# Ledger of designs, part 36: VHH binders against Band 4.1-like protein 4 (epb41l4a)

Target 1, 289 residues: Band 4.1-like protein 4 (epb41l4a), of Danio rerio (Zebrafish) (Brachydanio rerio) (o57457r11to299)
Amino acid sequence: FYCEVLLLDESKLILTTQQQGIKKSTRGSVVLDYVFSHVNLAETEYFGVRYCDRSHQTFWLDPSKTLAEHKDLIATGPPYTLYFGVKFYAEDPGKLKEEITRYQFFLQVKQDVLQGRLPCAFNISAQLAALAIQSELGDYDPYKHTAGYVSEYRFVPDQKEDLEDSIEQIHKTLLGQVPAEAENNYLAIAKTLEMYGVDLHPVFGEKQAEYFLGLTPVGVVVYKNKTQVGKYFWPRITKVYFKETQFELRVLGRDCNETSFFFDAASKTACKNLWKCCVEHHTFFRMPE
Below, E stands for the ipSAE of ESMFold2; O stands for the ipSAE of ESMFold2 at other seeds; V2 stands for 0.75 times the mean of E and O plus 0.25 times the DockQ between their complexes.

## First folded at step 18 (VHH; framework vhh_8h63_2)

Design bb1 (from z02 with M50L; at its last look DockQ between E and O 0.95; V2 from the best seeds 0.83)
Fold by ESMFold2, look of step 18:
Structure bb1 (fold): chain B 289 residues (1-289), chain A 123 residues (1-123)
Amino acid sequence: as target 1 above (289 residues)
Amino acid sequence: ELQLVESGGGLVQAGGSLTVSCAASGFTFSDYAMGWSRQAPGKERELVALITSERSTYYADTVSGRFTISRDNAKNTLYLQMNSLKPEDTAMYYCAAGDEGTYTIHPDEYDYWGQGTQVTVSG
């Protein structure tokens, strides 16, 4: 068995039968524990390891199943590629207890911004990028940071000269922020963005109209044409159900009446994955009475 | 032919612990959501805990932190570990099963039930 786990700092952890005793009968939790130990992570409940199938659909490695039971993973290799990342985005990453946990969140959210999963307006993009540069380069120093230095780094999908000029000007104002402070300030801004921590799943309604269900730290959000058309908080969700390709979400209203919403997924596999992710989010984020 | 048989009920003092179990047969156990419901005299059946086919769990607020649901798919057995028991926990406890996609707080949405095992908390 030969597996590469891609980490958020762009390094990789190699896991093999020979070095770690990992084989197809090994449970996912063992793989996860190696990864968590390698990055020195104690607040592990927010994190997981993902894989992609041949159709580019992503799945979380299930800690309770053997690697062999992950058939869509097994079909891709050997060798196998796994991706470490944030599974459940803390609503306020500033409340995370350990610096290493906040650092991993920073790396994840920086990736989300760069890959376009977390859209940012121009001014926010400039602020975030300046904080990322402050974390990586330290204080602005005109002797070290010659004209155009921002262009050597990528922070957003379409990084044009006017944005880079704004990034430089903001970087000059961040004097004295150590990397941990800059990273925490990055997260404090990013957590307020609409798509922060949103796991989007395409679904269909009546007449095959396309919607997206967003699994978020606070609940399920329904999108139509990039516009939020529904928001259902985790504590008010009383049923999450699937059968074949049909997905049902049922919510409790203030009048004690429940309403069900029905969607279709593109396939049985997509429907079960949506259901599993939704139930896992509910379990993680629901507040007790 | 799906069958659910509960066992392990009995009399226990307040503050004590008890484990009830449910033996399942006649179906592929790992494909089903499983749950524990309870019914006290004169009251409606209420869901106490559930564990999905993918092992996610839910607990009613009245038992959260005190009860633990678990499943052993190799032995086709569902468990409920009950700690810090109170007289209010006195009820008939029923094992329930729902299809693969079931995650619901409503007992009437589970397709199968056992005959129940009595738990009585004195004291």
Scores: ipSAE 0.807, ipTM 0.926, lowest interface PAE 0.6, mean pLDDT 92
Fold by ESMFold2 at other seeds, look of step 18:
Structure bb1 (fold): chain B 289 residues (1-289), chain A 123 residues (1-123)
Amino acid sequence: as target 1 above (289 residues)
Amino acid sequence: ELQLVESGGGLVQAGGSLTVSCAASGFTFSDYAMGWSRQAPGKERELVALITSERSTYYADTVSGRFTISRDNAKNTLYLQMNSLKPEDTAMYYCAAGDEGTYTIHPDEYDYWGQGTQVTVSG
């Protein structure tokens, strides 16, 4: 067995039979424990390891199953590629107990912004990028940070000169912020953005209209054409069901009536994955009254 | 033939603990969602706890923090560990099974039921 686990700092952890004794009969929890130990995490409940199948569908490694039971993973290798990341985004990362946990959240959210999964307006993009550069480079120093220094780094998908000028000006105002402080300030801004912590799943509604279901820290959000058209909080969800390709979400309204919403996934595998992710989010984020 | 047989019920003092179990046969246990429901005289059946085919759990607010549902797929057995029992927990406890995709708070959406085991909590 030979796999590479890609970490959020773009380094990789190599796991093999000869080094760790990992075999196809090994449970996912063992792999996860090696990864968590490697990055020094104690608050592991927010994190997971994912893989892509040959059809480019993404799945979370199940800690309770053997690697062999992950049929779509074993069909891709060896070698296998796994991706460490945040599975359940804390609604308030500032309440995370350990700095190393907040650092991993910072790395994840920075990646989300860079890859366009977390869209930001110009002014927010400049603030976030300045905080990232403060964490990376420390205080602005005119003898080290010559004209164009921001261009050496990528923070957003469309990083033009006007944005880079704004980043430099904001970086100058951050003197004295240590890396942990800058990273916490980054997260404090990012957590307020609409797409923070949203796990998108494509589905089809009536007349095969295309939607996305977003699994979020607060509930399930329905998107049509990048526009939010529904939002259902976890405590109001009374049923999450699938059969074949059909997915059902049932919600308790304030009038004490329940309404079911039905969607189709592209395949049985996609439907079960959506269902499993949705149930896991409900389990993690449901808050009793 | 699908069978669900509960056991472990009995009389217990308030504040005490009890484990009930459900032996399942006649189906591929790991493919089913499992649940515990209860019914006291004069009341509607309520779902107490569930565990999905993929091992996610849900608990009714009235038992959250006190009850633990678990499944042993190798033994085809469902468990409910009940701690800090109250007189209000007195009821007939039923094991239930639903198809693979089931995750619901409504007990009537489960397909199969056992005969029940009585749990009585005295004052």
Scores: ipSAE 0.776, ipTM 0.913, lowest interface PAE 0.6, mean pLDDT 92
ESMFold2 (binder alone), look of step 18: mean pLDDT 80; pTM 0.806

Design bb2 (from z02 with T104S; at its last look DockQ between E and O 0.92; V2 from the best seeds 0.84)
Fold by ESMFold2 at other seeds, look of step 18:
Structure bb2 (fold): chain B 289 residues (1-289), chain A 123 residues (1-123)
Amino acid sequence: as target 1 above (289 residues)
Amino acid sequence: ELQLVESGGGLVQAGGSLTVSCAASGFTFSDYAMGWSRQAPGKERELVAMITSERSTYYADTVSGRFTISRDNAKNTLYLQMNSLKPEDTAMYYCAAGDEGTYSIHPDEYDYWGQGTQVTVSG
């Protein structure tokens, strides 16, 4: 067994039979524990490790199953590639108990912004990027940060000169913020954005119209053409069901009547994955204990 | 044919603990969602806990933090560990099963049921 785990700081953790004794009979929890220990993480409940199958569908490694039972992962290698990341986005990252946990959230959300998964308006992009620069470079120093220094870094998918000028001006105002403070301020802004912590799954409705279901910290959001057309809070969800390619979400309305919504997934595999992710979100966010 | 047989019920003092079990046969246990419902005299049946085919769990608010559901797929057995028992937990406890895709708070969404085991909690 030979595996590379890609971490959020862009480093890799190599896991092998020779070094760790990991075999196909090893449970996913053991692999997760090696990763969590490597990054010194105690608040592990927010995090997971995912893989991509040969059809480019992504899945979370199940801690209760052996690696052999992850058949779509096993078919891809060896070698295997795994991705460490935030599985359940805390609604308020500021309430996370340990700085190392907030740091990993910061790295994840910074990646989400850079890859376009978390869209930001111009002024928000400039604020976030300036906080990221403050964390990385420290205080603005005119002897070290010469004209155009922001161009050496990438913070957003389409980073133009006018944005970079705004980033520089804001960076100059952040004197005295230590890295942890800047990172916490980054998260405080990012958590307010619409797509923060949203796990999107494509589904189809009547006439094969495409929708997306967003699994979020507060509930399930239904999108059509990037517009929210429904939002259902986790405590109001009374049934999540799948059979074959059909997915059912049943919700309790404020009138105390329950309504079921039905969607089709592109495949049986996609449907079961949507179901499992949805149930796991419900379990996590309905039960805050 | 599919059978669910509960055991482990009995009389317990308030504040005590009890584990009930459900032995399953006649089907591929790991492919089913499993749950526990209860019915007290004069009350409607209530789903108290369930565990999906993929091991995600749900607990009713009335038992959250006190009850733990678990499954042993090698032994085809479902468990409910009940701690900090209260007199209002007194009920007949029923094992339930639903198909692979089942995740619901409603007892009527589970297709198969056992005969029940009585749990009585007294002061």
Scores: ipSAE 0.813, ipTM 0.926, lowest interface PAE 0.5, mean pLDDT 92
Fold by ESMFold2, look of step 18:
Structure bb2 (fold): chain B 289 residues (1-289), chain A 123 residues (1-123)
Amino acid sequence: as target 1 above (289 residues)
Amino acid sequence: ELQLVESGGGLVQAGGSLTVSCAASGFTFSDYAMGWSRQAPGKERELVAMITSERSTYYADTVSGRFTISRDNAKNTLYLQMNSLKPEDTAMYYCAAGDEGTYSIHPDEYDYWGQGTQVTVSG
């Protein structure tokens, strides 16, 4: 067995039979524990490891199953590629107890912004990027940070000169913020963005209308044409069900009546994955932190 | 033919602990969602806990933090560990099963039921 785990700091952790004794009969929890120990995490419940199948669909490694039971992972290798990341986004990452946990959240959210998964308006992009550069470079120093220094770094998907100018001006105002402080401020802004912590799943409604279901820290959000058309909080969800390709979400309204919403996934595999992710989110977020 | 047989009920003093179990047969246990419901005389049946085919769990607010559901797919057995028991936990406890996709707080979403095992918690 030969596996690369891609970490949020862009480094790799190599796991093999020879060095760790990992076999196809090994449970996913053992792999997760090696990763958690490597990054020195104690607050592990927010994190997981994902993989992609040959159809480029992503799945979370199940800690209770053996690696062999992950058929779509096993079919891709060896070598196997796994991706460490935040599975359940804390609604308020500032309340995480350990700085190392907040640091991993910062790395994840920075990646989400850079890859376009967390869209940001121009002014928010500039603020976030300035905080990221404050964390990485420290205080602005005109002897170290010569004209154009921002363009040596990437913070957002489409980083143009006017944005880079704004980033530099804001960086100058952050004097004295230590890395942990800048990272916390980054998260405080990012947590308010609409797509923060949203896990999107494409589905179809009546007449094959296309929707996305977003699994979020507060509930399930329904998107049509990139706009939110429904929002259902985890405590109000009373049933999450699938059969074949049909997914059902049942919610308790304020009038104490329950309503079911039905969607179709593109395949049985996609439907079960949506269901599993939704149930796992409900389990994690239904109880207050 | 699917069969569910509960055991382990009994009398326990308030504050005590008890484990009930459910032996399952006649189906592929790992493909089913499993749950525990309870019914006291004069009260409605209440889903107390459930565990999905993929091992996610749900607990009613009345037992959260005190009860733990688990499944042993190799032995086709469902367990409920009950700690810090209270007199209001006194009820007949029923093992339940629903199909692979089941995750619901409502007892009527579970299709198969055992005969029950009595749990009595005294003052």
Scores: ipSAE 0.819, ipTM 0.931, lowest interface PAE 0.5, mean pLDDT 92
ESMFold2 (binder alone), look of step 18: mean pLDDT 82; pTM 0.822

Design bb3 (from z02 with R55K; at its last look DockQ between E and O 0.93; V2 from the best seeds 0.84)
Fold by ESMFold2, look of step 18:
Structure bb3 (fold): chain B 289 residues (1-289), chain A 123 residues (1-123)
Amino acid sequence: as target 1 above (289 residues)
Amino acid sequence: ELQLVESGGGLVQAGGSLTVSCAASGFTFSDYAMGWSRQAPGKERELVAMITSEKSTYYADTVSGRFTISRDNAKNTLYLQMNSLKPEDTAMYYCAAGDEGTYTIHPDEYDYWGQGTQVTVSG
């Protein structure tokens, strides 16, 4: 067994039978525990490890199953590639107890912005990038940070010179923020963005109309043509059901009536994955004390 | 033939603990969602807890933090550990099964039910 776990700081953790005793009969929880220990996490409930199947669908490694029971992972063959990341985005990452947890959230959200999963307006993009530079480089220093220094870094998908100029000007105003402070300020801004913590799943409605279901910290959001057309809070969700490729979400309205929404996924596997992710979100964000 | 048989009910004093179990047969247990509901005299049946085919759990607010649902797929057995019992927990407790995709707060949406086991909390 030979596995690479890609971490959020761009490093890799190599897991093998020889070094860790990991075999196909090993449970996913053992792999997760190695990863959590490696990154020194105590607040592990927010995090997981993902894999991609041969059809490019992404799944979370199930801690209760053996690696062998993850058929679509095993089919990708040795070597195996796993991806560490935030599974459940805290609604307020500033309330996370440990700085290492907030640091991992910062790395994840920075990646989300860079990959375009968390769209930001120009001014917000500049502010976030300046905070990321403050964390990485420290205070602006005109003798070290010469013209064009921002261009050495990527913060957004379409990074042009006008944005980079704005980033530099904002960096100059952040004097005295230590890395942890800048990272916390980054998260405080990012948590307010519409797509923060949104896990998108493509689905189809009536007449094969295309939608996305977004699993978010507050509930399920339905998107049509990149526009939010429905939002259902976790406490109002009374049923999450699938059969074959059909997915049902039932919600309790303010009028005390329940309404069901039906969607189709592209495959049985995609439907079950959507269902499992949705149930896991409901459990996490609906759980009582 | 799918069968669900509850056991472990009885009389306990308030503050006490009790484990009820449900033995299942006649189907592939690991493919089913499982749950516990209860019905007290004069009350509607309510879902107490459920555990999906993928082992996610849900608890009613009235029992959260006191009750724990679990399943042993190798023994085809569902469990409900009840701690810090209160007189209002007195009810007939029913084991339920739903198909693979079931996750619902409504007891009537489970396909199969056992005969129930009585739990009586005095005090």
Scores: ipSAE 0.809, ipTM 0.927, lowest interface PAE 0.6, mean pLDDT 92
Fold by ESMFold2 at other seeds, look of step 18:
Formats: sequence, C-alpha cells, structure tokens
Structure bb3 (fold): chain B 289 residues (1-289), chain A 123 residues (1-123)
Amino acid sequence: as target 1 above (289 residues)
Amino acid sequence: ELQLVESGGGLVQAGGSLTVSCAASGFTFSDYAMGWSRQAPGKERELVAMITSEKSTYYADTVSGRFTISRDNAKNTLYLQMNSLKPEDTAMYYCAAGDEGTYTIHPDEYDYWGQGTQVTVSG
C-alpha cells in the first residue's frame, strides 16, 4: 500500500505499508489519525480525507470501513492519492476553539476562492487577497514590496491589474495585523459569501433539467443556472432517501405540510454518495452541540 | 422470514440507565437502516433514534444527549443505550428496519418491526 495525502499547505504526507503498517485491511480511521496527528489537529470533526474515482467523482474516506471496502478508491491504484480538507464547514469559523483549526479552515477557504469554488465580487476579492497577503508577507513595506509585488501571488482565478492595484491599496491599510488576525478576518468575510461551505452535487429534475444540490452548513440549497431556487433548512428536513438513481428530499413547511422533492443522479454511485453526504450533513448540523 | 427480537426492557428508577437490544435474523443486516420507536399508552408511535446502513445516526429531540443508538453488524444486533431516564420515557420500545436508503423521522416508513420490549421508568 502506497498513498500520498495532499495537505492544504500543498505539502504531502506519504503513507505506506513499510513505514506505517497500512494495509487494505486497515480501517480508514487509522489513516485519518495519521493525517490529523501530522497537522496537529485536535478539532478533527470538521475534517476528512477525500479521494477521486476514475469518473472524477469525489468521496470521503469512511473512518469505519477498511481501505479494501472503499472499492472506488482501490480501483484507482496503487499508488493512491488522498486529499485532506474541511468536510463540514463551521458556520462561524471564528468560534473554533483552536488557532490551528482556524488556520486549516483559512487554507481551505483560500483554496476554494483561488479555484473558483467560492465566487467573490471584485471588492470582496480585493479584501480577501489583501488579508491573505498580510498574513503571508506581514505589514506593507515600500522597501520590500516594490511596484507590482502582488503579481507574484495568486489569490483569485482571474487576477487582473485593476484587482491587483486594489489589493495593494488595501494591504497598506492593514498595518499591524498579525497573521492569525488577518486569517480570522479573511474567514469572517468569506463565511458571508453565498457559496461558503457549499458541497455541490449535480442532479436532474423533470424534463432532464439540470440542477445542483448544495449541501451547506444551514441546509440543502437547490441551484439552477447558478441561482438559488430553493432552500431547505436541516431542522425542517424529515426524510432523505435514495433508491437506485432516484434521490428524495422531504421537507416540513411552515404550514406543517410535508413536501417531497425528487431528483435523479447520473449513476447509482453518484446517488448513494449524494445521499450519504446529505445524511452526514444533516447529522452534523442539525444537532451541532 | 425476517425477524427482529427486542430484549433488555424492565423497570428502572428515574435518572437511571438501561440498554435495550434487538437481535436480527433472516436478512443481510448491514444492508439495512435500523431504528427504535416507542409507544406510550394512548400516544402515537414516535421514532426515538435510527442508524443508517452507513452508520449515520438520528435522534428525536426528546432523547438527544441521553440516548445512544449503535449497531454491531458482525452480531446482527442493534442497541439503544438509555441514560438519565425520565418517567416520560416509559413506553413499549420497538426495533425497526428499513431498506438501504432509509433516513426518515417517520416510524411508519420502516418496513419491518419487532414485537417490542417494555421500559418503565418510575418516579
């Protein structure tokens, strides 16, 4: 067994039979514990390790199953590639107890912004990038940060000169913010963005119309053409069910009537994954204490 | 064919603890969602807790923090650990099973039921 776990700081953790005794019979929790220990993480409930199958579908490593029981992972290797990341996004990351937890959230959300998973308008992009620069470089210093210094860094998918000028101007205003403070301020802004902590799953409705179901800290959101067309809070969800490729979400309305919504996934595997992720979100966020 | 047999009920004082269990046979236990419901005299059956085929759990608000559901797939056994028991927990407790994709608060959406075990909390 040979795997590489990609961490949020872009480093790798190599896990092998030779070094750690990891086999296909090893439970996922053992792999997770090695990763959590490596990054010095105690608040582990927010985090997991993902893998991709040959169809580019992503799955969370299940701590209760052996590696052999992860059939879609085993089919991809050896070698195996795993991705450490935030599984359940805290609604308010500022309330996380440990700095190291907030730092990992900062790295995750920074990646989400850079890769376009967390879209930001121009003004928000500039603020976030300036906070990221403040954390990385410290205070603006005209002797170190010569004209065009922002161009050496990437913070957003489409980083143009006008944005970089705005980033520089904001960086100058952040004098005195230490890295932890800048990172916390980054998260305080990012948590307010619509796509913060949204796990998107493609589904189909009537007439094969394409939708996305977003699993979020507050509930399930339905998207069509990048706009929200439905939002169902976790406490009002009374049933999450799948059979074959059909997914059912049942919600309790304010009128005390329950309504079921039906969607089709592209495959049985995608449907079960959507179901499992949805149930796990409901479990985590409905009773967060 | 499929059978669910509850055990472990009894009389317990308020504030005490009790574990009920459910032995399952006649099906591939690990493929099913499992749950506990209860029914007190004159009241409707209420889902107390459930655990999915993938081991995610759900608890009714009335028992959250006091009850713990678990399953042992090797022994085909479902458990409910009940702590800090109250007189309001007095009821017949029923084991239930639903298909692989089941996650629901509604007890009537489970396909199979046991005969029940009585839990009585005094005081």
Scores: ipSAE 0.801, ipTM 0.920, lowest interface PAE 0.6, mean pLDDT 92
ESMFold2 (binder alone), look of step 18: mean pLDDT 81; pTM 0.811

Design bb4 (from aa2 with D108E; at its last look DockQ between E and O 0.97; V2 from the best seeds 0.84)
Fold by ESMFold2 at other seeds, look of step 18:
Structure bb4 (fold): chain B 289 residues (1-289), chain A 123 residues (1-123)
Amino acid sequence: as target 1 above (289 residues)
Amino acid sequence: ELQLVESGGGLVQAGGSLTVSCAASGFTFSDYAMGWSRQAPGKERELVAMITSERSTYYADTVEGRFTISRDNAKNTLYLQMNSLKPEDTAMYYCAAGDEGTYTIHPEEYDYWGQGTQVTVSG
């Protein structure tokens, strides 16, 4: 057995039978524990390890199953590629107990912004990028940071010179922020963005109309044409069900009536994955605190 | 064909603990969601706890923190560990099964039920 676990700092953890004794009969929890120990996490409940199948769908490694029971993973290798990341986004990452936990959240959210999963308006993009530069480079220093220095780094998907100029100007105002402070300030801004912590799943409604279901820290959000058309908080969700490709959410309204919403996934595998992720979010987030 | 048989009920003093079990047969146990409901005399049946086919759990507010549901797929057995029992927990406890995709707070949405095991909490 040979796998690479890609970490949020862009480094790799190599796990093999020879070095760690990992076999296909090994449970996912053992793999997760190696990864969590490697990054020194104690607040592990927010994190997981994911994999991509041959059809390019992503799944979270299940700690209670053996690696062999992850048949879509096993079909991809050897070698295997796994991805460490935040599974459940805390609503307020500033309240996470340990600095290392906030640092991993910072790395994840920075990646979300860079890859376009967390869209930011120009002014927010500049603020976030300046905080990321403050964390990585420290205080602005005109002898080290010559004209155009921001262009050597990537913070957003389409980074143009006007944005880079704004980033430089903001960086100059951040003198004295230590890396942990800048990272916490990054998260404080990012947590207010609409798509923070949103796990999108494509689905179809009636007449094959395309929607996305967003699994978020507060509930399920329905998107049509990039516009929110529904929002259902976790405590009001009374049923999450799937059969074949059909997915059902049932919600309790303020009038004490329950309403079901039905969607179709592209495949049985996609539907079950959506269901499992949704149930796991409900379990994690339904009780405030 | 599908059968659910509860056991382990009995009399226990308030503050005590009890484990009830449900033996399942006639189906592929690991493919089903499983749950426990209860019904006190003169009251409606209510879902107490459930565990999905993928091992996610749900608990009614009245038992959360005190009860633990678990499943042993190798033994086709469902468990409910009940701690810090109160007199209001007195009821007939029923094992339930729903299909693979079931995750619901409503007992009427489970397809199969056992005959029940009585739990009585005194004092």
Scores: ipSAE 0.812, ipTM 0.928, lowest interface PAE 0.6, mean pLDDT 92
Fold by ESMFold2, look of step 18:
Structure bb4 (fold): chain B 289 residues (1-289), chain A 123 residues (1-123)
Amino acid sequence: as target 1 above (289 residues)
Amino acid sequence: ELQLVESGGGLVQAGGSLTVSCAASGFTFSDYAMGWSRQAPGKERELVAMITSERSTYYADTVEGRFTISRDNAKNTLYLQMNSLKPEDTAMYYCAAGDEGTYTIHPEEYDYWGQGTQVTVSG
């Protein structure tokens, strides 16, 4: 067995039979524990490991199943590629107890911004990128940071000269912020963005109308053409059900009446994955701790 | 033929603990969602806890933190560990099964039921 786990800091952890005794009969929890120990995490409940199938669908590694039982993963290798990341986004990452947990959240959210999964307006992009560069480079230093220094780094998907000028000006105002402060300030801004912590799943409604279901820290959000058309908080969800490709979400209204919404996924596999992710979000976010 | 048989009920003092179990046969246990409901005298049946085919759990607010549902798929057995028992927990406890996609707070959404085991909490 030969597996590469890509970490959020762009490093990799190689897991093999020879080094760790990992086999196809090994449970996912064992793989997860190696990863969590490697990054020194205690608050592990927010995190997981993903894999991608040949159709580019992503799944979370199930800690209770053997690696062999992950058939869509096994079909892709050897070698196997896994991706460490945040599974459940804390609504307020500032309340996370350990700095290392907040650091991993910072790395995840920075990746979300860079890859376009967390869209932000020009002014917010400049602030976030300046905080990221403050964390990466430290205080602005005119002897080290000569004209165009921001261009050597990528913080957002469309990083043009006018944005880079704004990033530089904001960076100059951040003198004295240590990396942990800049990272926490990054998260404080990013958590307010609409798409923060949103796990999108494509679905179809009546007449094959295209929607996305967003699994979020507060509930399920329904999107049509990038516009929110429904929002259902976790405590008001009373049923999450699937059969074949059909997905059902039932919600309790303010009038104490329940309403069911039905969607189709593109495949049986996608439907079960949506269901599993939705149920896991419900159990995680419905219960206060 | 699907069968669900509960056991482990009995009389227990308030503050005590009890485990009830449900032996399942006649189906592929790991493909089913499983749950526990209870019915006290003069009251309607209510869902107490459930565990999905993928091991996610749900608990009624009245038992959260005190009760733990679990499943042993190798032994086809469902468990409910009940701690810090109160007289209000006195009821007939029923094992239930639903298809693999089931995750719901409503007991009527489950297709199969056992005959029940009585739990009585005194004091």
Scores: ipSAE 0.805, ipTM 0.926, lowest interface PAE 0.6, mean pLDDT 92
ESMFold2 (binder alone), look of step 18: mean pLDDT 81; pTM 0.817
ESMFold2, look of step 19: ipSAE 0.789; ipTM 0.921
ESMFold2 (binder alone), look of step 19: mean pLDDT 80; pTM 0.812
ESMFold2 at other seeds, look of step 19: ipSAE 0.803; ipTM 0.924

